# Designs tried in a protein design chat: VH-VL binders against q96il0. Part 233

Target 1, 167 residues: q96il0
Amino acid sequence: APERGAERRDTAPSGVSRFCPPRKSCHDWIGPPDKYSNLRPVHFYIPENESPLEQKLRKLRQETQEWNQQFWANQNLTFSKEKEEFIHSRLKTKGLGLRTESGQKATLNAEEMADFYKEFLSKNFQKHMYYNRDWYKRNFAITFFMGKVALERIWNKLKQKQKKRSN
Short names: E, the ipSAE of ESMFold2; O, the ipSAE of OpenDDE; V2, 0.75 times the mean of E and O plus 0.25 times the DockQ between their complexes.

## First folded at step 8 (VH-VL)

Design Q10 (framework fv_ebrasodebart; at its last look DockQ between E and O 0.26; V2 from the best seeds 0.00; counts 0 for: pae E 4.0 > 2)
Fold by ESMFold2, look of step 8:
Structure Q10 (fold): chain C 167 residues (1-167), chain A 120 residues (1-120), chain B 108 residues (1-108)
Amino acid sequence: as target 1 above (167 residues)
Amino acid sequence: QIQLVQSGAEVKKPGASVKVSCKASGYTFTDYYISWVRQAPGQGLEWMGWISAYEGYTNYAQKLQGRVTMTTDTSTSTAYMELRSLRSDDTAVYYCARDQTYLPKGHDYWGQGTLVTVSS
Amino acid sequence: QAVLTQPPSVSVSPGQTASITCSGDKLGDKYAYWYQQKPGQSPVLVMYEDSERPSGIPERFSASNSGNTATLTISGTQAMDEADYYCQAWRSSTAYVVFGGGTKLTVL
C-alpha cells in the first residue's frame, strides 16, 4: 500500500543527504529517511554471480523505490506550501498577524483547518487514484519476477544436487 | 496510430518566453510521462525534464531549474513546456517524447520537433 | 559523474560488427537505453532496459550494461545503420535523466 507523506514546513532543500551502505554487507539494508519523501531507501545487495533474472528484479525494485519517493516528495512539498498559504490567507481575513506574540508561527484550530484538509484531499483525489493504480501494477510485476527468481533458484539447487549424486 | 504532434516553429528575442505544445493521440494519456528533450544545432540531446499526465511527478534538469515549467491538460491529451528568460544558446529543436509511467520502457515515441530560434 | 561519456565517432566496414560504448559511474546499477538519430529526423528507440529490443528493431542490434559501461553492438552493419547514437540513463533516485554526448557511426 502507498504511504502518505508526513507534514513538513515549506522550505527549499539546502543540502544533500548521502546514503552509504556498509562495505561488507551481503544483504539488503535500510538507510535513513529521505529528506523530501520521508521514506527510508533500501540499498539492494548485488551478489557476485547475479543472474539476468535476479538483476532484472533488483533493478525493478530500485526503480520502484525511486518512483515512490518522487511522488511523496512532490506531495509533501505541495501540502506544506498550500497549508502555509491557506493559514496566511485566513489569518489576514481575521486581521491577525503571521506570528504569535511569542514569535511562533500563528496557526488555525482544527475546525478552521478542516476546510483546508477537505479542499486538499478533493483537489488531489485523481492524482492519488492514478498513483495507486501504478503502485499496484508495479507490485504485481515485482511479485511476478520474484516468482521467476524463486523457480530459477529451485532449478539450480536441484541441478547441483543431481550433479553430486552422479559423481 | 500513436502520435505526438508539436506546435510550430517559433522565433523569439532574448528575454522572452516560449511555450511549446505536444498533443498526444492513439494511447491512454495518463499511462505515460512526457519528457522534453532539446537539441542545439549540430549538438547532442539534452534532457530538460518530464511530467506525468496526472502531474504527480515532475523533474527538471538542474541547468533549467527556475526557467522551465511543464504542465498537462488531460482533457485535450496535451503537454506543455514553457521556457522563460530565453538566451541565444536556447536556440534548439525541442522534442516531446513519452515514457510509460508503469515501468518506464524508454522513450518509444517522439514528436516531430519544434524549432525555437532566439535571436535579436 | 553526472555525465555519460561516448566516443565521438566509430567507423566500421559493411558487414562488420560495430561497438559503441557509454561510460558512467556505476552505470550498471541503472537501466540503460539507446537511441538512433538520422539527419533531420527525431530519435528512435533501439534498445531499452539494458538489453531489450523494441518491436521493429533488427536482431543485429544488441546491448549490454555492466559495471561502469553500457555497450551497443550492431552485427552485420549496413549502410542504413549510419547515424548518431545516444545512450540514456537515470542519474539519481529522483529520476534525473541523462543522455550521452552521442556517437556518429560511419559505415565505409
Scores: ipSAE 0.308, ipTM 0.709, lowest interface PAE 4.0, mean pLDDT 82
Fold by OpenDDE, look of step 8:
Structure Q10 (fold): chain C 167 residues (1-167), chain A 120 residues (1-120), chain B 108 residues (1-108)
Amino acid sequence: as target 1 above (167 residues)
Amino acid sequence: QIQLVQSGAEVKKPGASVKVSCKASGYTFTDYYISWVRQAPGQGLEWMGWISAYEGYTNYAQKLQGRVTMTTDTSTSTAYMELRSLRSDDTAVYYCARDQTYLPKGHDYWGQGTLVTVSS
Amino acid sequence: QAVLTQPPSVSVSPGQTASITCSGDKLGDKYAYWYQQKPGQSPVLVMYEDSERPSGIPERFSASNSGNTATLTISGTQAMDEADYYCQAWRSSTAYVVFGGGTKLTVL
């Protein structure tokens, strides 16, 4: 009985870039593209006197970023795996090896790969629709809270000016 | 109605393995992660790991790495948790829980729990 | 593993306000979740994303986050609120779920 090789179920890539911005940064920092998601992580600055509203916005932004990182990390991994499986399956069906006579990795032509892309997109269509829906909802919420924070900052500046005029 | 229904109680000997099932209903199974959480008698909640129902990706608590395997069957909307090399301190109620989409952050629905007793 | 710290027990009289804290490293950067667990029952989500209340949870339940401390507040505490409460967060570095040690709320 051939030992069914325990298919090493790949652990989900922890999509959090270990990029640590300089401690003295007073601004949001953008890291290099994550190796799995290919998205650039943003390290959000935390003000010393962060308001509850600012904190809420920051958390929402951070959570949305993590959501995106995880989604695309998983998606890219799935895509890569399925692509490889497709190529291998197709080569096998053609009676071709995985390597050319020159030792290069055998590949499929553009037409054959188009079939893969079509199938992959079709298979993942619903997932992408849900992603898009949630993406819009999250970004709308972020924009809304950005507006609120902006108003709060304006109000606080006005209060400070009034207090300085009264003294 | 969203439900997670777990398999019945198990009694195992030390060194044995246990496999607990969690059947999901009332939602699209593949859209969510499933986490497993255990609770020893009189103790708090301990997260064991999560699995993506769609991709099958897993993340296990460091303490349980090598002993735990989580799987899903999308055709039956069932999640499985296997714990191997059971010890007495593995005696607990084991819960499956539904996590939020794409990020296993919060558990909005829980199974009824499965008592696993490890005794000599 | 970063541990979420909760008080082991909180006692309140009926009608009073109960407050349960959960403290952890960088908890201010993450959403807190709260679960209620009654004896012999599964945990029930009572608060999510720091301050959001699931459908079916009474309005007397609220939650907030300040710095690295999340707080579950139960106003007008009732006898039925006697339970164990757990906070929970997610660690982005490991994608681990972390629970607090739990707080036993007693309604005296």
Scores: ipSAE 0.266, ipTM 0.753, lowest interface PAE 2.9, mean pLDDT 88
ESMFold2 (binder alone), look of step 8: mean pLDDT 90; pTM 0.926

Design Q11 (framework fv_ebrasodebart; at its last look DockQ between E and O 0.17; V2 from the best seeds 0.00; counts 0 for: pae E 5.8 > 2, placed apart)
Fold by OpenDDE, look of step 8:
Structure Q11 (fold): chain C 167 residues (1-167), chain A 120 residues (1-120), chain B 108 residues (1-108)
Amino acid sequence: as target 1 above (167 residues)
Amino acid sequence: QIQLVQSGAEVKKPGASVKVSCKASGYTFEDYYISWVRQAPGQGLEWMGWISAYEGYTNYAQKLQGRVTMTTDTSTSTAYMELRSLRSDDTAVYYCARDQSYLPKGHDYWGQGTLVTVSS
Amino acid sequence: QAVLTQPPSVSVSPGQTASITCSGDKLGDKYAYWYQQKPGQSPVLVMYEDSERPSGIPERFSASNSGNTATLTISGTQAMDEADYYCQAWRSSTAYVVFGGGTKLTVL
């Protein structure tokens, strides 16, 4: 009985880019595309006098980013695996090897691959719908808090100006 | 109603393995992560690991690395946790819990718990 | 692993406000979750994402996060609130879940 090789269940890639911005940066940094999600991570700047509202916004942004990174990392991995499986299965059905006579990886034609894409999209349609819904909710919340933070900053600037005029 | 129903209590000897099941209902199983958390008698909660229900990606606590295996069966909406090389200190109530989102950050629904007793 | 530190016990009189703290390294950068566990029962999520309350949780439950300390607040504490409370966070670098040591709330 061939020992079914224990399929090394790939540990979920920790979607946190190891990108460390310079310590002296007073700005948000955008890292290179993550190898799994292909999304560019943002390292959010933490001001020394971060307000509770600013902190809440930052956390929401960070959490949303992590959510996106994880979703797409998983999605891309799943896509790649299923694509490969599809190709292999179709080649096998055709009586073709995984490699051409020239030693190149055997591929399917565009029409055959179109079937894969259609099937994959159909299979994952509900997941994508939920993702989109949550994406909009999260971004709406972020936008809302951005507005609040902007107002808070304006108010604080006005208070500081009044205090300077009174002295 | 969302429910996680776990398998019954287990009594095992040291060195044995235990496999606990967690059947999910009331939601789309494949859209969520399942975490496993254990609690020794009179102790706090200890996270063991999580699994993505659809992809089968896993992340295990370092302490349990090599001894724990989490799996899912999407056809039955069931998560499994296997713990091998059982020790007396593995005596605990084991919980499965659903994650709130696509990230295993928080647990909104919990199983009823499975008592695993490891005794000589 | 990041350790979340909770006081082992908190005691309050009925009607008083209970506060349970959870402190951890860089907890200010993470969402805190809170669970209530009564004896012989499974944990119940009472607060999520620092200050959000699940449906079915009484309004007397609130939570906040300031700096590296999360706080669960129970206003008008009732006898039924006597339980163990656990904070929890998620570590982004490892995707590990971390629980606090738990706090026993006693209503005197």
Scores: ipSAE 0.030, ipTM 0.685, lowest interface PAE 4.3, mean pLDDT 87
Fold by ESMFold2, look of step 8:
Structure Q11 (fold): chain C 167 residues (1-167), chain A 120 residues (1-120), chain B 108 residues (1-108)
Amino acid sequence: as target 1 above (167 residues)
Amino acid sequence: QIQLVQSGAEVKKPGASVKVSCKASGYTFEDYYISWVRQAPGQGLEWMGWISAYEGYTNYAQKLQGRVTMTTDTSTSTAYMELRSLRSDDTAVYYCARDQSYLPKGHDYWGQGTLVTVSS
Amino acid sequence: QAVLTQPPSVSVSPGQTASITCSGDKLGDKYAYWYQQKPGQSPVLVMYEDSERPSGIPERFSASNSGNTATLTISGTQAMDEADYYCQAWRSSTAYVVFGGGTKLTVL
């Protein structure tokens, strides 16, 4: 499935039924990894008769996806920047240049790089804890609204059945 | 009860820096981003960036990248915005405003604004 | 750059309905927010999440957002509603906040 965005209503694969009534079966789509966050975006389907509650759920999921992609794009940039600064600082402390005699960037050995990874994890631990807290809170809210949408659909089905009985 | 109180007006020369403070009270500071929004005389609102209360997680508007630094001090529930290399077109009222970090619901509380005037 | 376009001004008679638009590419896929700002004052949030009204905002304020356009509607417009109004949304491929250019509502 090509990446066509959340507004693609004719998105395959579509379900079929034994009777094949007019089809409204469409699906959310997963796109390729975002260049900066490395996360695969979901392209949300917008049904023709979306209720206000269904719309709120969809927009909450869209905003949460954007928030998550922003966090990881920022973390990837921070990781790259701090890694380079660490290498530069350690080479300077050893009295070495930033480049080898051949002109290639000087590197550190695996033991020295392990120091960077330990320091980075420790330094950024609280930021990741708060990210996880907010991610779980957002997912709890999404799950809650999913439940409300499910109950709304059941209630509408029951009202439609009751109307047929009364007529 | 919820309140954002900003530092007083500033007059600066081109090339200088300014640092505006925003003291928050009446809510859990850690649950909110602080956005900074400026408004030049007779102009609309321009978003500058936001900062989380923890760990220096920031997002800056692209046109201000490299000139702006946002920080927080959670022990005093205070956010700071520093704008460097000031130009005359940086003359504006600077607002702080909060938005919920885990479930944003818009900027529901704003500071009173801080006028920064850049003139020779 | 992501752009939210608002008319620079809207005029309405007292008691009539004012309609302020905010246009952006696929704006209906994101939440829209509205702010009121009176001269010399800080902005006040008047609508959030497309159509939700904060406590303390009169019921004559309503809003919608679909397709490329969000609309703030003020029914029974009063002289006290005269202000500048700004829409706000997120930009498409980055999580940056964007404001519209603002609309001056005049009640004549």
Scores: ipSAE 0.187, ipTM 0.678, lowest interface PAE 5.8, mean pLDDT 81
ESMFold2 (binder alone), look of step 8: mean pLDDT 89; pTM 0.919

Design Q12 (framework fv_ebrasodebart; at its last look DockQ between E and O 0.20; V2 from the best seeds 0.00; counts 0 for: pae E 8.0 > 2, placed apart)
Fold by OpenDDE, look of step 8:
Structure Q12 (fold): chain C 167 residues (1-167), chain A 120 residues (1-120), chain B 108 residues (1-108)
Amino acid sequence: as target 1 above (167 residues)
Amino acid sequence: QIQLVQSGAEVKKPGASVKVSCKASGYTFYDYYISWVRQAPGQGLEWMGWISAYEGYTNYAQKLQGRVTMTTDTSTSTAYMELRSLRSDDTAVYYCARDQSYLPKGHDYWGQGTLVTVSS
Amino acid sequence: QAVLTQPPSVSVSPGQTASITCSGDKLGDKYAYWYQQKPGQSPVLVMYEDSERPSGIPERFSASNSGNTATLTISGTQAMDEADYYCQAWRSSTAYVVFGGGTKLTVL
């Protein structure tokens, strides 16, 4: 019985791009697209005098980013894997090899692949629904905290102006 | 109600392997990660690793790499943790825990624990 | 591995406020989680995402994060609150979960 090679379960991609912005940056940096998620990571600036509210916003943004990165990294890997499996299965069913006579990777036509896409979307429909729901909730929360931080900053600026006028 | 039910206590000899099961119910199993955490007698919590229930992606603590294997069966909503080459210091209560959302960030539900005793 | 540091024990009188700290490198960048564990029981999540309280957890439980220190606060501590408390964080670079060493809360 041929030893079914222990399918190396791919380790989850460590999702956060090792992109490090310059230490002297006073703004958020956008990194290159992550190789797994294809999402561009953002390195959030940390002010020297970060307020608790600003910190909360930053954490929420960071966590949401990580959530998105991980979700899409997993989805893309799963998609790629299942796509390849589908192609191989269909080629085998057709009695075709994985490579053409010219040595190129054998592929399926657009119509055949349409079946894969439909099946994949159907299979992952619920997952995508939950993702979308959570995406909206997270972004709503972020927007809300952005508003709060904006108000806090305005208030702090006004207080500083009053103190300067009193001296 | 969300529940994680683990397999019963195990007694093993050094060098043996143990496989602990964790059956999940009350939620969509494949939407979450499962983490495994162990606790030696009188000691703190030690994270062992996590597995994505749907994709089967795993991440193991460095200390346990090569000895631990986590798997899931989506059809039965069951997670498994296998620990090989058992040592006396592997004596612990082993917990499965559900991670929040799509990230292994925190554990909102825990199994009842499985005592694994490694003794000569 | 960045270690979360907790005091090994905290003692409080009934009705008083207990505070348990958890310190770690870059903890200010990550959410802290808190677990209560009573003897012979599984851990129970008592606080998540620094300051959020799960349903069923009493309002006397609160948490905050300042800099690289998370703090669990139990106001009006009761005898039933005697337990081990663990902080936990998640590391983005490795996707590892990290627990603190635990704090034994004794209600005197």
Scores: ipSAE 0.372, ipTM 0.787, lowest interface PAE 1.9, mean pLDDT 89
Fold by ESMFold2, look of step 8:
Structure Q12 (fold): chain C 167 residues (1-167), chain A 120 residues (1-120), chain B 108 residues (1-108)
Amino acid sequence: as target 1 above (167 residues)
Amino acid sequence: QIQLVQSGAEVKKPGASVKVSCKASGYTFYDYYISWVRQAPGQGLEWMGWISAYEGYTNYAQKLQGRVTMTTDTSTSTAYMELRSLRSDDTAVYYCARDQSYLPKGHDYWGQGTLVTVSS
Amino acid sequence: QAVLTQPPSVSVSPGQTASITCSGDKLGDKYAYWYQQKPGQSPVLVMYEDSERPSGIPERFSASNSGNTATLTISGTQAMDEADYYCQAWRSSTAYVVFGGGTKLTVL
């Protein structure tokens, strides 16, 4: 691979708030992290003469991305909601308000919050275990179809070369 | 054998609530979403929402937001759909159906349907 | 969300080929599914993932999905195929499931 140039460690700006793929792009695009899931979406290219097998692979990749976005968006919201409910419940038990004298949200100290984190991890352990299993199953299926597409493309090139030799 | 068995028919007055159960058997419950689909007399299928068995995530049809609650009990492999503030146009057959969460194959198994009649 | 449009009815003679369409904006970019429903019965999945046929569904059922249109095709149509047919787009686990309005297939 040729050296492309200077290192990217000092490139600016550090973030991109707008994502706008070109109308005529021939490549997949990776966008900024989604606000709710924290995952970077891929915008998939659809070629004009996409084969049925290529289409199945693209749809599987699109579906898997959406599934992953949904899971992490849900988990992030669940975490935030349950954290606030835990804090509110513990403050209520202490007879304290939901806000400090200064108007900031009241919170619990680190030792009090440790009970929340332990409870949350325990409660969601099974869910995350099955997420990991499904994630591996989906990635295995994607890799399998990528292999099938690669073989299809090689076969088509060999068929075209054999036809040219006979003509 | 894979089965989805729903609770029996209900007759309700406007303003009441109904809760329909869907007991699943013969498969690994936590690998599937449960969808709820209703069909008014003489009309087509209307998707109401779905729930992930273990993730607890729900996705409701916008039309029903605020009136519907879907839950599961994984220890009994049972899904529930509650529809509140019933109206006459909620009269329908209510179906539950499953779909794989990790490699969707369509709604391959459906419950027998539960007729909910809302009459004034 | 997306709207899936189906013709309200299709009539076919026994032995002929029936074609039921389902139209939606860029529907070919998503998986399409087909269900058969006979009177008083629950729906039955007859095609999934655009063109795949579940075990136990006769080979005379086939389907395609490209552009804006998915099509269910029944070759050698039999009287037992008379039913309502619904298309469905399953876009993702993060999006709504949507059904078409349904098509009544009549075998004359």
Scores: ipSAE 0.017, ipTM 0.636, lowest interface PAE 8.0, mean pLDDT 81
ESMFold2 (binder alone), look of step 8: mean pLDDT 91; pTM 0.938

Design Q13 (framework fv_ebrasodebart; at its last look DockQ between E and O 0.25; V2 from the best seeds 0.00; counts 0 for: pae E 7.7 > 2)
Fold by ESMFold2, look of step 8:
Structure Q13 (fold): chain C 167 residues (1-167), chain A 120 residues (1-120), chain B 108 residues (1-108)
Amino acid sequence: as target 1 above (167 residues)
Amino acid sequence: QIQLVQSGAEVKKPGASVKVSCKASGYTFTEYYISWVRQAPGQGLEWMGWISAYEGYTNYAQKLQGRVTMTTDTSTSTAYMELRSLRSDDTAVYYCARDQSYLPKGHDYWGQGTLVTVSS
Amino acid sequence: QAVLTQPPSVSVSPGQTASITCSGDKLGDKYAYWYQQKPGQSPVLVMYEDSERPSGIPERFSASNSGNTATLTISGTQAMDEADYYCQAWRSSTAYVVFGGGTKLTVL
């Protein structure tokens, strides 16, 4: 699914700001969910006369999206892999095969799976706290550079007015 | 003094596994990823993957998915890279290198490298 | 499938300006990084984020990245700059990091 409860706090694609600088930067758009991360990517507009500061902001936003998609893609893969390993290990300990009599993959009941879910959540709680730390640091940096770009654009508009008056 | 010190050279036969260590010192281990990069004789650098030093989050190069495992031991500030099912074309110098976990700024410190030779 | 292409070698006389290129599809959309590697030694980061220089790297090192090409420029090249140079892009479709094939800089 595109949106999950935890993702609402730290997922970039949903709720992405559409604010655009005057130089035709209003064409950011949100693509379909990525197969591995389940996140909807932002496709960033590249302004015609992109300044070095604007380029740094865009690259930072792009890299933050890539970092976020990789984290969630890895978490999804790790969850799936560790779940199957847990099931296989418990079935082997019980002397059971990996397949039922009908040939379908054997599994564990909900109570047995609860041990896996508890272990996975406990193991990954700290990972999510470190992810949130880095997410906030990245968003602070993005906001800081957004402010710098906004000031640069205001300054350029003032310079354009000054140039027209001097002509 | 920031340092990454790797384990010594190893000679392995095809089909075996190798585990290379990388001990970090002089910085806050949990604020950095450890990347693993290899270099075959006379060849360029090839990125293998990286691991978040405390969280254990990994990202492996697709070519090596299924054959590589990266781990850390935070009590000793040591990262490990294990490569399984070795082939002769895995002969290379294996480097560990760090990069910032929240704003990657390039691999600013590298280990001395570990030569792994796979001979039949 | 990301590929970063570098010339195999570049020769320069002492005091000349050396330029080492790194070409990749839409490389200017990514941050580029540069590493120096001397024989028998580990790589050393010499440029990051397209054009930023780590502390301790001489001012004669500079870099740029636009379009499909990143360029490392060494002004007033010295004999101690003789080394292999690798570019790196941070993002790829299958991995975070891709390296170029390397360029051997010879100072004659």
Scores: ipSAE 0.018, ipTM 0.625, lowest interface PAE 7.7, mean pLDDT 81
Fold by OpenDDE, look of step 8:
Structure Q13 (fold): chain C 167 residues (1-167), chain A 120 residues (1-120), chain B 108 residues (1-108)
Amino acid sequence: as target 1 above (167 residues)
Amino acid sequence: QIQLVQSGAEVKKPGASVKVSCKASGYTFTEYYISWVRQAPGQGLEWMGWISAYEGYTNYAQKLQGRVTMTTDTSTSTAYMELRSLRSDDTAVYYCARDQSYLPKGHDYWGQGTLVTVSS
Amino acid sequence: QAVLTQPPSVSVSPGQTASITCSGDKLGDKYAYWYQQKPGQSPVLVMYEDSERPSGIPERFSASNSGNTATLTISGTQAMDEADYYCQAWRSSTAYVVFGGGTKLTVL
């Protein structure tokens, strides 16, 4: 009985880039593209006097970023795996090896790959629809809280100006 | 109604393996992660790991690396947790829990728990 | 592993306000979740994302996060609120879930 090789179910890539911004940064920092998601992580600045509303916005932004990072890391991994499987399967069906006579990795032509892309998109269509829905909801919420924070900052500036005029 | 129904209690000997099932219903199984959490008698909650129901990607607690395997069957909307090389300190109630979509951050629904007793 | 620290027990009289704290490194950057567990029962989510309340959870339950401390507050505590409460967070670096040690709430 051939030992069914325990298919090493790949552990989900921990998609959080270990990029640490400089400690003295007073601004949001954008890191290099993550190796799994290909998304650039943002390190959000935490002001010394962060308001509860600002904190809520920051957390929402961060959570949304993590959500995106995880989604695309998984999606890219799935895509890569399925692509490789498709190529291997198709080459095998053609009676071709995985390597050319020159030792290069055998590849499929653009037409054959188009079939893969179509199939992949079709298979993942529902997942992408859910992603898009959630993406819009999250970004709407972020935008809403950005507006609130902006108003709060304006109000605080006005209060400070009034206090300076009264002294 | 969303439900997670787990398999029944198990009694195992040290060195044995246990496989606990968690059948999900009332929601789209493939849209969520499943976490496994255990609780030893009189102790707190201990996270064991999570699995993505759709992709089957897993993340296990470091303490359980090499001994735990989580799997899903999308056709039956069932998650499985296998724990190998059982020890007496593995005696616990094991819970499956539904995580929030796409991120295993919070557990909004829990199974009823499965008692696993490891005794010589 | 980042440990979430909770007081082992909190006692309150009926009608009083109970406060359960959960402290952890960088918890201020993460959402806190709270679970209620009664003896012999599964945990129940009572608060999520620091201050959001699931449907079916009484309004007397609230939560907040300040700095690296999350707080579950139960106003007008009732005898039925006697339970173990656990905080939980997600660690972004490892994608691990971390629970607090739990707090036994006793209603005297």
Scores: ipSAE 0.436, ipTM 0.806, lowest interface PAE 1.8, mean pLDDT 89
ESMFold2 (binder alone), look of step 8: mean pLDDT 90; pTM 0.933

